# Designs tried in a protein design chat: VHH binders against UPF0313 protein MJ1155. Part 4

Target 1, 273 residues: UPF0313 protein MJ1155, of Methanocaldococcus jannaschii (q58555r285to557)
Amino acid sequence: GIVPVQFSVVTHRGCFGGCSFCSILHHQGKVIQNRSERSILKEIRKLLNHEDFKGVIQDIGAPTANMYRMGCKKGLADRCPKNCLYPEPCENLIINHKPLIKLYRKIRDIVGDDVRVYVRSGVRYDLIMYDEEYGEDYIKELSKYHVSGRLKVAPEHISKKVCKAIQKPDGRLFKKFLEKYREIAEKVGGIKEVLPYWLIAHPNCSIKEMIELAEFIHKNNCYSRQVQVFTPTPMTLSTTMYHTGINPITNEKVYVPYTYREKKIQKAICLYR

## First folded at step 13 (VHH; from p3 with I103F)

Design q2
Fold by OpenDDE, look of step 13:
Structure q2 (fold): chain B 273 residues (1-273), chain A 123 residues (1-123)
Amino acid sequence: as target 1 above (273 residues)
Amino acid sequence: EVQLVESGGGLVQPGGSLRLSCAASGFTVSDYYMAWYRQAPGKGRELVAGIYSEGSTSYADSVKGRFTISRDNAKNTLYLQMNSLRPEDTAVYYCAREGDWFFTGPDYGMDVWGQGTLVTVSS
């Protein structure tokens, strides 16, 4: 069959997120491999001249959209076992959205007002929150020019217990982000809608934690339909927890929902409105 | 062959000025992000100033207001005007070009380097 041509541009490779369930670490590594602006813009110009181009760049992205030119300032990520973001950002981690903002603006300058440039890759909201200088500017740029429909973010969960297992910030930081994003988007006339990715039935996620998530979703008016059930994948920390019932980092026991029935119940709880 | 060659370094008194040049060959300077780095004795290499292809510039905090990065497209040459020099500005200065693909790190993705030129600020 005919496959539609998708016009997307990769800005970088790799991810230093360190999420327990994610296999990107094993596929692309923690080291961010960046494309130069020159290279990216050259590709953009080429796309604009393509006969099938219809005025939309579907994605300017990567495994994580906003890790462009971020990473270890010492260049040690390839041989460092540490999680770069959890439980707190590493002091050696460059968290600066300025290069990405500049890139977006240059792209917009090249393509003109009749061309839409979307960021549809997932955005790390925590990185935005940690960037005190340019985080808000990044929200302005995204919401006003580059979000189609809803901003994709991946809190995965809000429970402290679950987020500890996932190695992500808990709901406190995400709540702050939601408030800030909505406020800024409103001010600039941008897209206010957020699409949170939720991960259920992960190790340490029981019915109790799902109730917490459901309450959070309701209280903060979150979209709840983007739900994934945890599935063990090879070589991940979460998979180890799933099979052993133990967090190998802390040596603590973790609850694991194994049954299809419970997984179904958890999903129902998340989607219930 | 792609090459960068720095010149203009030397001995200068505090408060003095120097202008460094970086002659490029094998590529067009204005097509790339270019930067000046410096490395003081016993210290690591650090970014001093950068210039994007469209002409925008950035500077390290330590040199803001004193140094100016520029380029002459006709001469395919990068410059660093250094004013109000201080002893702490003493270093080997390098010009560099950013590559199309690079890792985030201390080299900031620069794939072509000059040999360096020594700047000594001393009374």
Scores: ipSAE 0.674, ipTM 0.852, lowest interface PAE 0.5, mean pLDDT 94
Fold by OpenDDE, look of step 15:
Structure q2 (fold): chain B 273 residues (1-273), chain A 123 residues (1-123)
Amino acid sequence: as target 1 above (273 residues)
Amino acid sequence: EVQLVESGGGLVQPGGSLRLSCAASGFTVSDYYMAWYRQAPGKGRELVAGIYSEGSTSYADSVKGRFTISRDNAKNTLYLQMNSLRPEDTAVYYCAREGDWFFTGPDYGMDVWGQGTLVTVSS
């Protein structure tokens, strides 16, 4: 589970992201366990009175920051093998940022203008894009009040082949998000800088796909040093692909960069400016 | 002791109105998210309306514009005003309190429930 740093608040547990490489699903499950506003606000009040409190709440956090009160409306997630988000969001998935926006506002009301409240946990940009009603409002709130420095997002990759393996949206959706986020953030005077996390040397990621990523980063001005080399971990789909060279879902062969040399090259490409 | 007790159910004709009450004891209603649920014969329990501690409300699409959730803090009582009732509104109605931790799902992690009150809409 997530170990919060001092003066951080957990809003929920679990993650229904279904990323192929992520072990969170196995540790916390894809069922979202939520804290009530009452519980969260109670904790906030305690933090404010703490002798070591310096006026900053470091995180309103979770494995994914913006999954608060989201999830399967039928309560089937615990016994459903389906990926909730890929290739498209499940029709039974509640994607609504309104509760989280309300929570942010309530917290700001309690702490006052002299206290900063940050969201440091990663945000699923695709959920924002899928929320036609409250997604933009979430960007407004987030960028204006809750981002410190840069917005943490984890597209992981942009190549269609790699994203298929990871089971995340490809670069088309991320590009749209970047444009929308920057536009809205600029409009409200918020933080428009985005910090993308990249995953390289994942199954189905060759030098060709890394060149594609590098070009995307340059064209969209979304440079980042947050680059991770894929490392197989137990009980993940990506690990299975790594060891077998096959996508077990599609039965297609996948390219796997095994050599240290290639991994270094891919990292260099990703960090190239 | 924490308790919720519903009342106000009964038989009503289509187009009629009813007002349900939920008396709370052992806690303050206004401190919690409170909700009305209903369970029709042969169907699962579903959320009807909710009221947040600050007073904002939410409704199921099927009852929007017809039902109103409210509370009286002095009486520590939750209400559901039901207007323009339809046969499909026939169900046992429950009031409930949200717990501090809960799973996203049909019951939204409500930790205190009333015994329910039957509403029958029939000509």
Scores: ipSAE 0.607, ipTM 0.815, lowest interface PAE 0.5, mean pLDDT 93
Fold by ESMFold2, fold request of step 16:
Structure q2 (fold): chain B 273 residues (1-273), chain A 123 residues (1-123)
Amino acid sequence: as target 1 above (273 residues)
Amino acid sequence: EVQLVESGGGLVQPGGSLRLSCAASGFTVSDYYMAWYRQAPGKGRELVAGIYSEGSTSYADSVKGRFTISRDNAKNTLYLQMNSLRPEDTAVYYCAREGDWFFTGPDYGMDVWGQGTLVTVSS
């Protein structure tokens, strides 16, 4: 049979997220490498004429879909010792969704109303919350036009202890995002459903923290089957914690769930309805 | 070899006019977003004007109504017509091309820069 052709467009490469479990090499992938609007729109026009095109652009995306034209204004992310986002955004970090909003609108103008254009790569919800000028407008554009089913986000966890080890915002910010996203999506007639990606068995995640997560999920109606078990990979901060039992950034001891039995229990708790 | 060469800078009185030229080689100017930037002493580079491949233009608020960006495809040349010049327009002016891929950082998305041409507005 004919091999299906998937139509997706990459807008940028790299991720300055700074998550402890991420195995990005130092200067590769930390500084955002962007495509010009010209390059992206030229590719869009070309794919519209492809004989196999069926009216769906599967993804306008990247490793993190909403980092387009964002990053350190000095270009130093690959060699700076500081985390760009944790515990709070660096003052030199460009967080501005205006370029993405403009790009999405130009794409829609080119392809017309009968072509579906999705963002399936997942977004960093904290960047949306940190963008005081255009974060709400981005929610409007995204929810109304570019979400297929549920908006993919990766909070990983909500417990303060676990999120500190991961170097991501905890559930306080995620709860605010859920409320803001759903309210705005409702007002504009967009897709209000959110699909969180959860990471279980990360250092500092005991059964207690999994119960906290399960309670959060039920209270905020954000159930997801997108549950990944932390796996140590070479050259990450999380893998160091896994092997040493110590967070090398804070010098605090961390709990490590080593056994298959505990990981199985954590997964069951996370999936429980 | 891709290259941009500015010319037309000089000394001009307040209220005067000047036209900057940017000769391009190795590529077609009308295929790219092209821009003029300027850098005053002790300041960073700032966008002055841009022209998109389809011909639409944009301007910094400080020059809107006084400056006009244009291009001549037959000569493969970008222009900046500068009218009603003020002392604060004194700067080195650079033409630049937006790259198809570019790193977020201090280059503002431009992968080719000219050498610059000095504009001095004073009595």
Scores: ipSAE 0.470, ipTM 0.800, lowest interface PAE 1.6, mean pLDDT 89
Fold by OpenDDE, fold request of step 16:
Structure q2 (fold): chain B 273 residues (1-273), chain A 123 residues (1-123)
Amino acid sequence: as target 1 above (273 residues)
Amino acid sequence: EVQLVESGGGLVQPGGSLRLSCAASGFTVSDYYMAWYRQAPGKGRELVAGIYSEGSTSYADSVKGRFTISRDNAKNTLYLQMNSLRPEDTAVYYCAREGDWFFTGPDYGMDVWGQGTLVTVSS
């Protein structure tokens, strides 16, 4: 096996998230490439014997932590133009956290109680919500054993208009997740704190939508300093919106905050306590 | 060299039983997810049964309750016990090992395959 960088282990490659601003699609693609349990555990064992190992596995991760063994059941993602998750999950999308839960448990079994195993890669909260069978179990395992400090999640925004542009669920689903996660974490004695990542000044995000986000953050007590200002990158849907002022999918006009002043104001609003 | 060799195939009457063996060399069977596949004439290859490294098993719906996948660690051999055989079970049966990397989809990335053994269920 390969010695992991900073004692992190990769579980899979690819991401079918389909976020408008993300370039992962162009780098790793939508098809999920999974590592076998054997391969992962072999690497874990090697890691445990490393002279610099201090008893902490920093990450069992991937571009998205909880896409392990998920993806298109037909294996068509490589030639499918459809967003797998937006506006709703594709009926062909395998959303099952059982394999990942199993993997976590196996890892804990081999490392023992003196070793901490964290998941520091971002978790798609919506996938958890869509998994009616194993979503809650995943929260139990994650919050109880694998969260250090705060659970990293990336709602990015909560406004319907902004989320439409980003191609993510809006604040309604995130609110439900927060409630469910906190409830379950409390029940199992796990880490209840979440760390949401926010994206500001994205197409369709005006001061109005930022105020909406700020109100949401306050109401749901999900404060975070993880705030990113949208920056156009090549070959993304969001970049197209940025340059054209139009959503090319819907042909609707989108608001684009171009000025530095507005970006600064939006950031201030987002960080307001 | 890594290799899988199936044996035990043959002609059997409906309702009969047959036990297939898959001898592995070059690796330890119990360390891997192992599976039995089959390919009937004119049809595609399909998963029949799988056994995980920890020993848990899974089966296709068509064979559930009739087939049993198992392994003998001492012999480094995978088995498929087939009971209550039906004509539709007629196929070439393959054993396979899951690779270190595989794509999510209808077929898992099995990186080692046996040559196959023919099972014919006929009156």
Scores: ipSAE 0.665, ipTM 0.840, lowest interface PAE 0.5, mean pLDDT 94

## First folded at step 19 (VHH; from p3 with Y108F)

Design u3
Fold by ESMFold2, fold request of step 23:
Structure u3 (fold): chain B 273 residues (1-273), chain A 123 residues (1-123)
Amino acid sequence: as target 1 above (273 residues)
Amino acid sequence: EVQLVESGGGLVQPGGSLRLSCAASGFTVSDYYMAWYRQAPGKGRELVAGIYSEGSTSYADSVKGRFTISRDNAKNTLYLQMNSLRPEDTAVYYCAREGDWFITGPDFGMDVWGQGTLVTVSS
């Protein structure tokens, strides 16, 4: 079942992220199905008049909050075998935060200063970094108005070999994002704090890679208690790696952390202050 | 019944002007993002101009400064004023309404299209 979310608004469905552990293609697909601005704003106006509304719109979100009106400009997402973002963005991929910035501003205009409007769905920081024209403006909008506490991002890991298995950018890009986000948020008086979500015990993640992550966390001041242990789910590349010890895309052997003891140690390393 | 009906196309010399109209029925034009698209012979559809419900506008680089999108809410009609026309502006012009749900891709999110009006710019 769907959990009732009375005071959140979905902007789109689908995710073109291509993460090896993600079953979004099974449940929602790689195609981005958007709502019109009109449809979203109508829902906003209705919820403001709901008798149980308490002045907080909890999430303007989606599986990945910042994919609104993004995706393949050729409409090939349901048929294309390529990963849209890994190792680098496809030239046919629309990456543009202007529609979200406009939407957030219109929502704020409608609801007024007394209503808080948050983005609690996680964002893909790499999309922000890839958007040369509107990425910085998106950081301004988020940090100033739409982050409650800390901005949720899901880098998962930072090690090159783990991120290759996951098919996400490694820590080099995440470090640049942290620096850019914090600088811009400081300048506009916004929320500087970032909350990374980490995925431990993924294929290729040994104790060595966890030590690398812990060092990164300390050097970049991005401590987080948001740590998930990889669990194999049906129909994902990561589950294939888990059972075979081989990355089916690269044909390379992968290390698989199987034991409870190792997973406990990885978690302790990740959480070390 | 939701409909869009274009008019105003025709033959014009380079440097000339035309005004396209798009009469809407079954919905209120100012409640939606509305746009003009065009399709030249042998090419795909491309965005020309759009107008948001609050009145802000956007234009393709190729027409900026020459074309103006507008609407008359009392007549429920969308317009495209085309000035300084060039041979490369030759196309079938369509008005379109953004749908409530749409897939990112070549349909551009439009759920209602007019039948189109041909604009030919030639000497």
Scores: ipSAE 0.474, ipTM 0.794, lowest interface PAE 1.6, mean pLDDT 89
Fold by ESMFold2, look of step 19:
Structure u3 (fold): chain B 273 residues (1-273), chain A 123 residues (1-123)
Amino acid sequence: as target 1 above (273 residues)
Amino acid sequence: EVQLVESGGGLVQPGGSLRLSCAASGFTVSDYYMAWYRQAPGKGRELVAGIYSEGSTSYADSVKGRFTISRDNAKNTLYLQMNSLRPEDTAVYYCAREGDWFITGPDFGMDVWGQGTLVTVSS
């Protein structure tokens, strides 16, 4: 059949996120490989003249959309054994959304008001919260111009036990993000809706942790059908936990939801409204 | 061939001034983020000043208020005006261009470098 033409532009490769379930290290690496503004804008200009272009750039992004020009200021991320973000951001980590804000504005200036430009790739909300200087300005730019429907974010879970296993912030920070995002989006007349991606059945995620997530979703009005069941993949910490029942970093036992029936129950709890 | 050629370095007394030039060939200077770096004896290269394609500038704290980066698009040339020079400004100064792909790191992804021009500030 006829394949719809998709117009997306990659801004960078790599991810320093350090999530236990993520296999990006095998494919793209921990070091952020960036494109210059010149390279990106040149591609945008050519794309505008494409005969199949219909006035929508579906994604200005990457595996994690808001890591553009971020990363280790020493340039040695591939040689460093430390997690860049967990439990706290490394002091050598560049977290600054100004380059993305500049890029988005330049793109809008080139394409004009008749072209829609979206960020469909997931955004790491913790980077926004950690960027004291430009995090709020990034929310303004995203919500006003670059969200089609709901802002895609990747919290995966909110329980302390599960988030520790994943090596991500727990629901306390995500709740603060939701409040800040919605407040700022309201003020600028932007899209307030957030679409979280949830990961269920990860090590340490029992029925109790799923109930905690469901309560959080209800209280904070962050319902999403974007639910992924954890699947062990080669060469990740999460897969080691899955097979051994032990977190290799903390040397603690972890609960593992092995059965199909439990995974179905967890999914039902997550989707309940 | 893409090239950057620095000139204007020399010996100057503390408090003096110099103007460095960087002639570019094979590309248009105003299309790129351009920067001056310096390397003092026994130290690594460090950023001094940068100018974005749209004309905004940035400076290292150690040179703010004393140095001015600029460009002349008609001559395809980048400049560094250096005033109130101090002995610690003694270094080889390099002109650099940002690459189309680069890894996040201390050089901010510079892909073309000049050979450098020596500035010596001595009494």
Scores: ipSAE 0.365, ipTM 0.768, lowest interface PAE 2.0, mean pLDDT 88
Fold by OpenDDE, fold request of step 23:
Structure u3 (fold): chain B 273 residues (1-273), chain A 123 residues (1-123)
Amino acid sequence: as target 1 above (273 residues)
Amino acid sequence: EVQLVESGGGLVQPGGSLRLSCAASGFTVSDYYMAWYRQAPGKGRELVAGIYSEGSTSYADSVKGRFTISRDNAKNTLYLQMNSLRPEDTAVYYCAREGDWFITGPDFGMDVWGQGTLVTVSS
């Protein structure tokens, strides 16, 4: 999500992620509203001249950092009920990181070598994987110049059953991403560390699936401390599942962990070393 | 008032040349990404060439080596030099400005368009 900190620049609004638990769809919508390079660079120059500027741009971000100039090529997102990314990316979805790479480079050119420019908003790793032409280049640029500490990504879960409910790719794709990211980051001397956001006790996540996640985290040496327990929020698909015990899309029954005890156990499993 | 006005279109033989002009009013061309688009009969609008505020340019593969996009800052005018014209270049050509805010979609992020100028390449 957006990190509203001082000396941050917004690149766009909206998010077509379509995550079942996320309410951003109802706030900013699926339509990507982009800022021009001119507008962004103008703001950057303004920040550089600010009396309190200390040489760090905290974020070049958005609800999702790498959706800049992406979205429905037909402009139908405002009235399209379809998930743009699940179960597979829509054929009408523009997935191209080239514009964002160019933007990063232009920003670095303007601010100079003494200024750090970070991307601290969450990155959709799956979009990187789907971009066969520029995905790796994005990793190179991101890891080498724009990551502070750890790259924020949000797989949320890895189990097929849970990911189906969340409407995200499962652990197979995330594993591929981790391997690719770490390899490329190593080659370019970039930051290799990733910060995966994990969501536990979501509909369809029983102890069995939680164990599956824990095993994945361990086997792939993932950071496990960024974990949240699912809490129903209004106007989300996940909330519907929580209250009905049914996936309204598939009409399948879903397991729902309701008890505090189970939630606590799942959290303990996730954080177990 | 912000506007773009194209001129220079006409009939030309294959292999010929034309220079299109786009006069801007109400804003400075050099401050914006500007582009030329074209729409052939029965086809969709397509990007032909673009020029960034810093002066870098990009071209569609179909026109690379033949077309050149440029601007005159003093005249606040965008140009498209078209050489070695082909019948398939026949179209209405539009100049456009990229907006500071725009939606990803069929309008290509351009918020100001000219009325267009017709280029016909025929023997």
Scores: ipSAE 0.652, ipTM 0.832, lowest interface PAE 0.4, mean pLDDT 94
Fold by OpenDDE, look of step 19:
Structure u3 (fold): chain B 273 residues (1-273), chain A 123 residues (1-123)
Amino acid sequence: as target 1 above (273 residues)
Amino acid sequence: EVQLVESGGGLVQPGGSLRLSCAASGFTVSDYYMAWYRQAPGKGRELVAGIYSEGSTSYADSVKGRFTISRDNAKNTLYLQMNSLRPEDTAVYYCAREGDWFITGPDFGMDVWGQGTLVTVSS
């Protein structure tokens, strides 16, 4: 059969997530570079008129879908060595989903009811939870209009030890998110299903922590085959941990699963039903 | 050349009114998000009002109900009608255009700025 042309629109570049294993900081930086609504809508109109357009915008995306017009209110991100989100969101970080919600609505107004507009880029669930004013509204918009199949999120892990190494919130916050998302999605008649991305065999992740993750997955019914084995990449904090066996921030020793056998076991545990 | 030029500033008594103008050249104001900013002595620049290309407007809480942002497409000019002026409204007022690509930060993505016009509210 004929493979349809995929149409995607970039809303911004950069990511201030500060994940220990991610190299995006080195490629695009933590400074969010945004497209104006004008620019985005102009591109949308062009897509609609394209001869190969089949009525679906595959992604309104970015490295992280919901960082649009977020960032440091002081404009220091390019010079600031801090993690903007860990262990707590920085007081200078603008966390507001209102601009993105408005953008989604404007796009829907332009394309009409016969065109689907999906968000297939990963969403930072913690940002949603930190946005007390517009976080729930964002869930409403996503679940009702912009999710195809399952919402893509990347908790990576839930164990405190692993999440400390990754510099992400632990399973407590993710659990709260799952509950909130499912509740709101149900109320608005949206897509309730969530697709979590899991990272295994990261520094500080032993079989014990994988069992903890497996238990969490089963208890919260958030199964996923999106499982990645940690692979060291240049210039990341996680890579430093991998090679040194030490968290350079805390000077604490970290467990590192090096063997192929253990990696396979951890993956099996993660995928266990 | 793309340019913005503010005018209309001056001295006014509390409770008075003033209308600022921002003449644009090199681009069409109605195609862009446009905004008014102000900077008071010793303070940072702050957003006062904005107008989207489709005509919707937004205001800072401190000026809501008193200020009105508008534009004249034929004249390619942005306006700020300021009523019920207060001493705390004293500042240099700037008009600005949002760029197609911009960094999140204090300037809120504005890539073109006017030179500013001084508004002084004093008895």
Scores: ipSAE 0.665, ipTM 0.844, lowest interface PAE 0.5, mean pLDDT 94

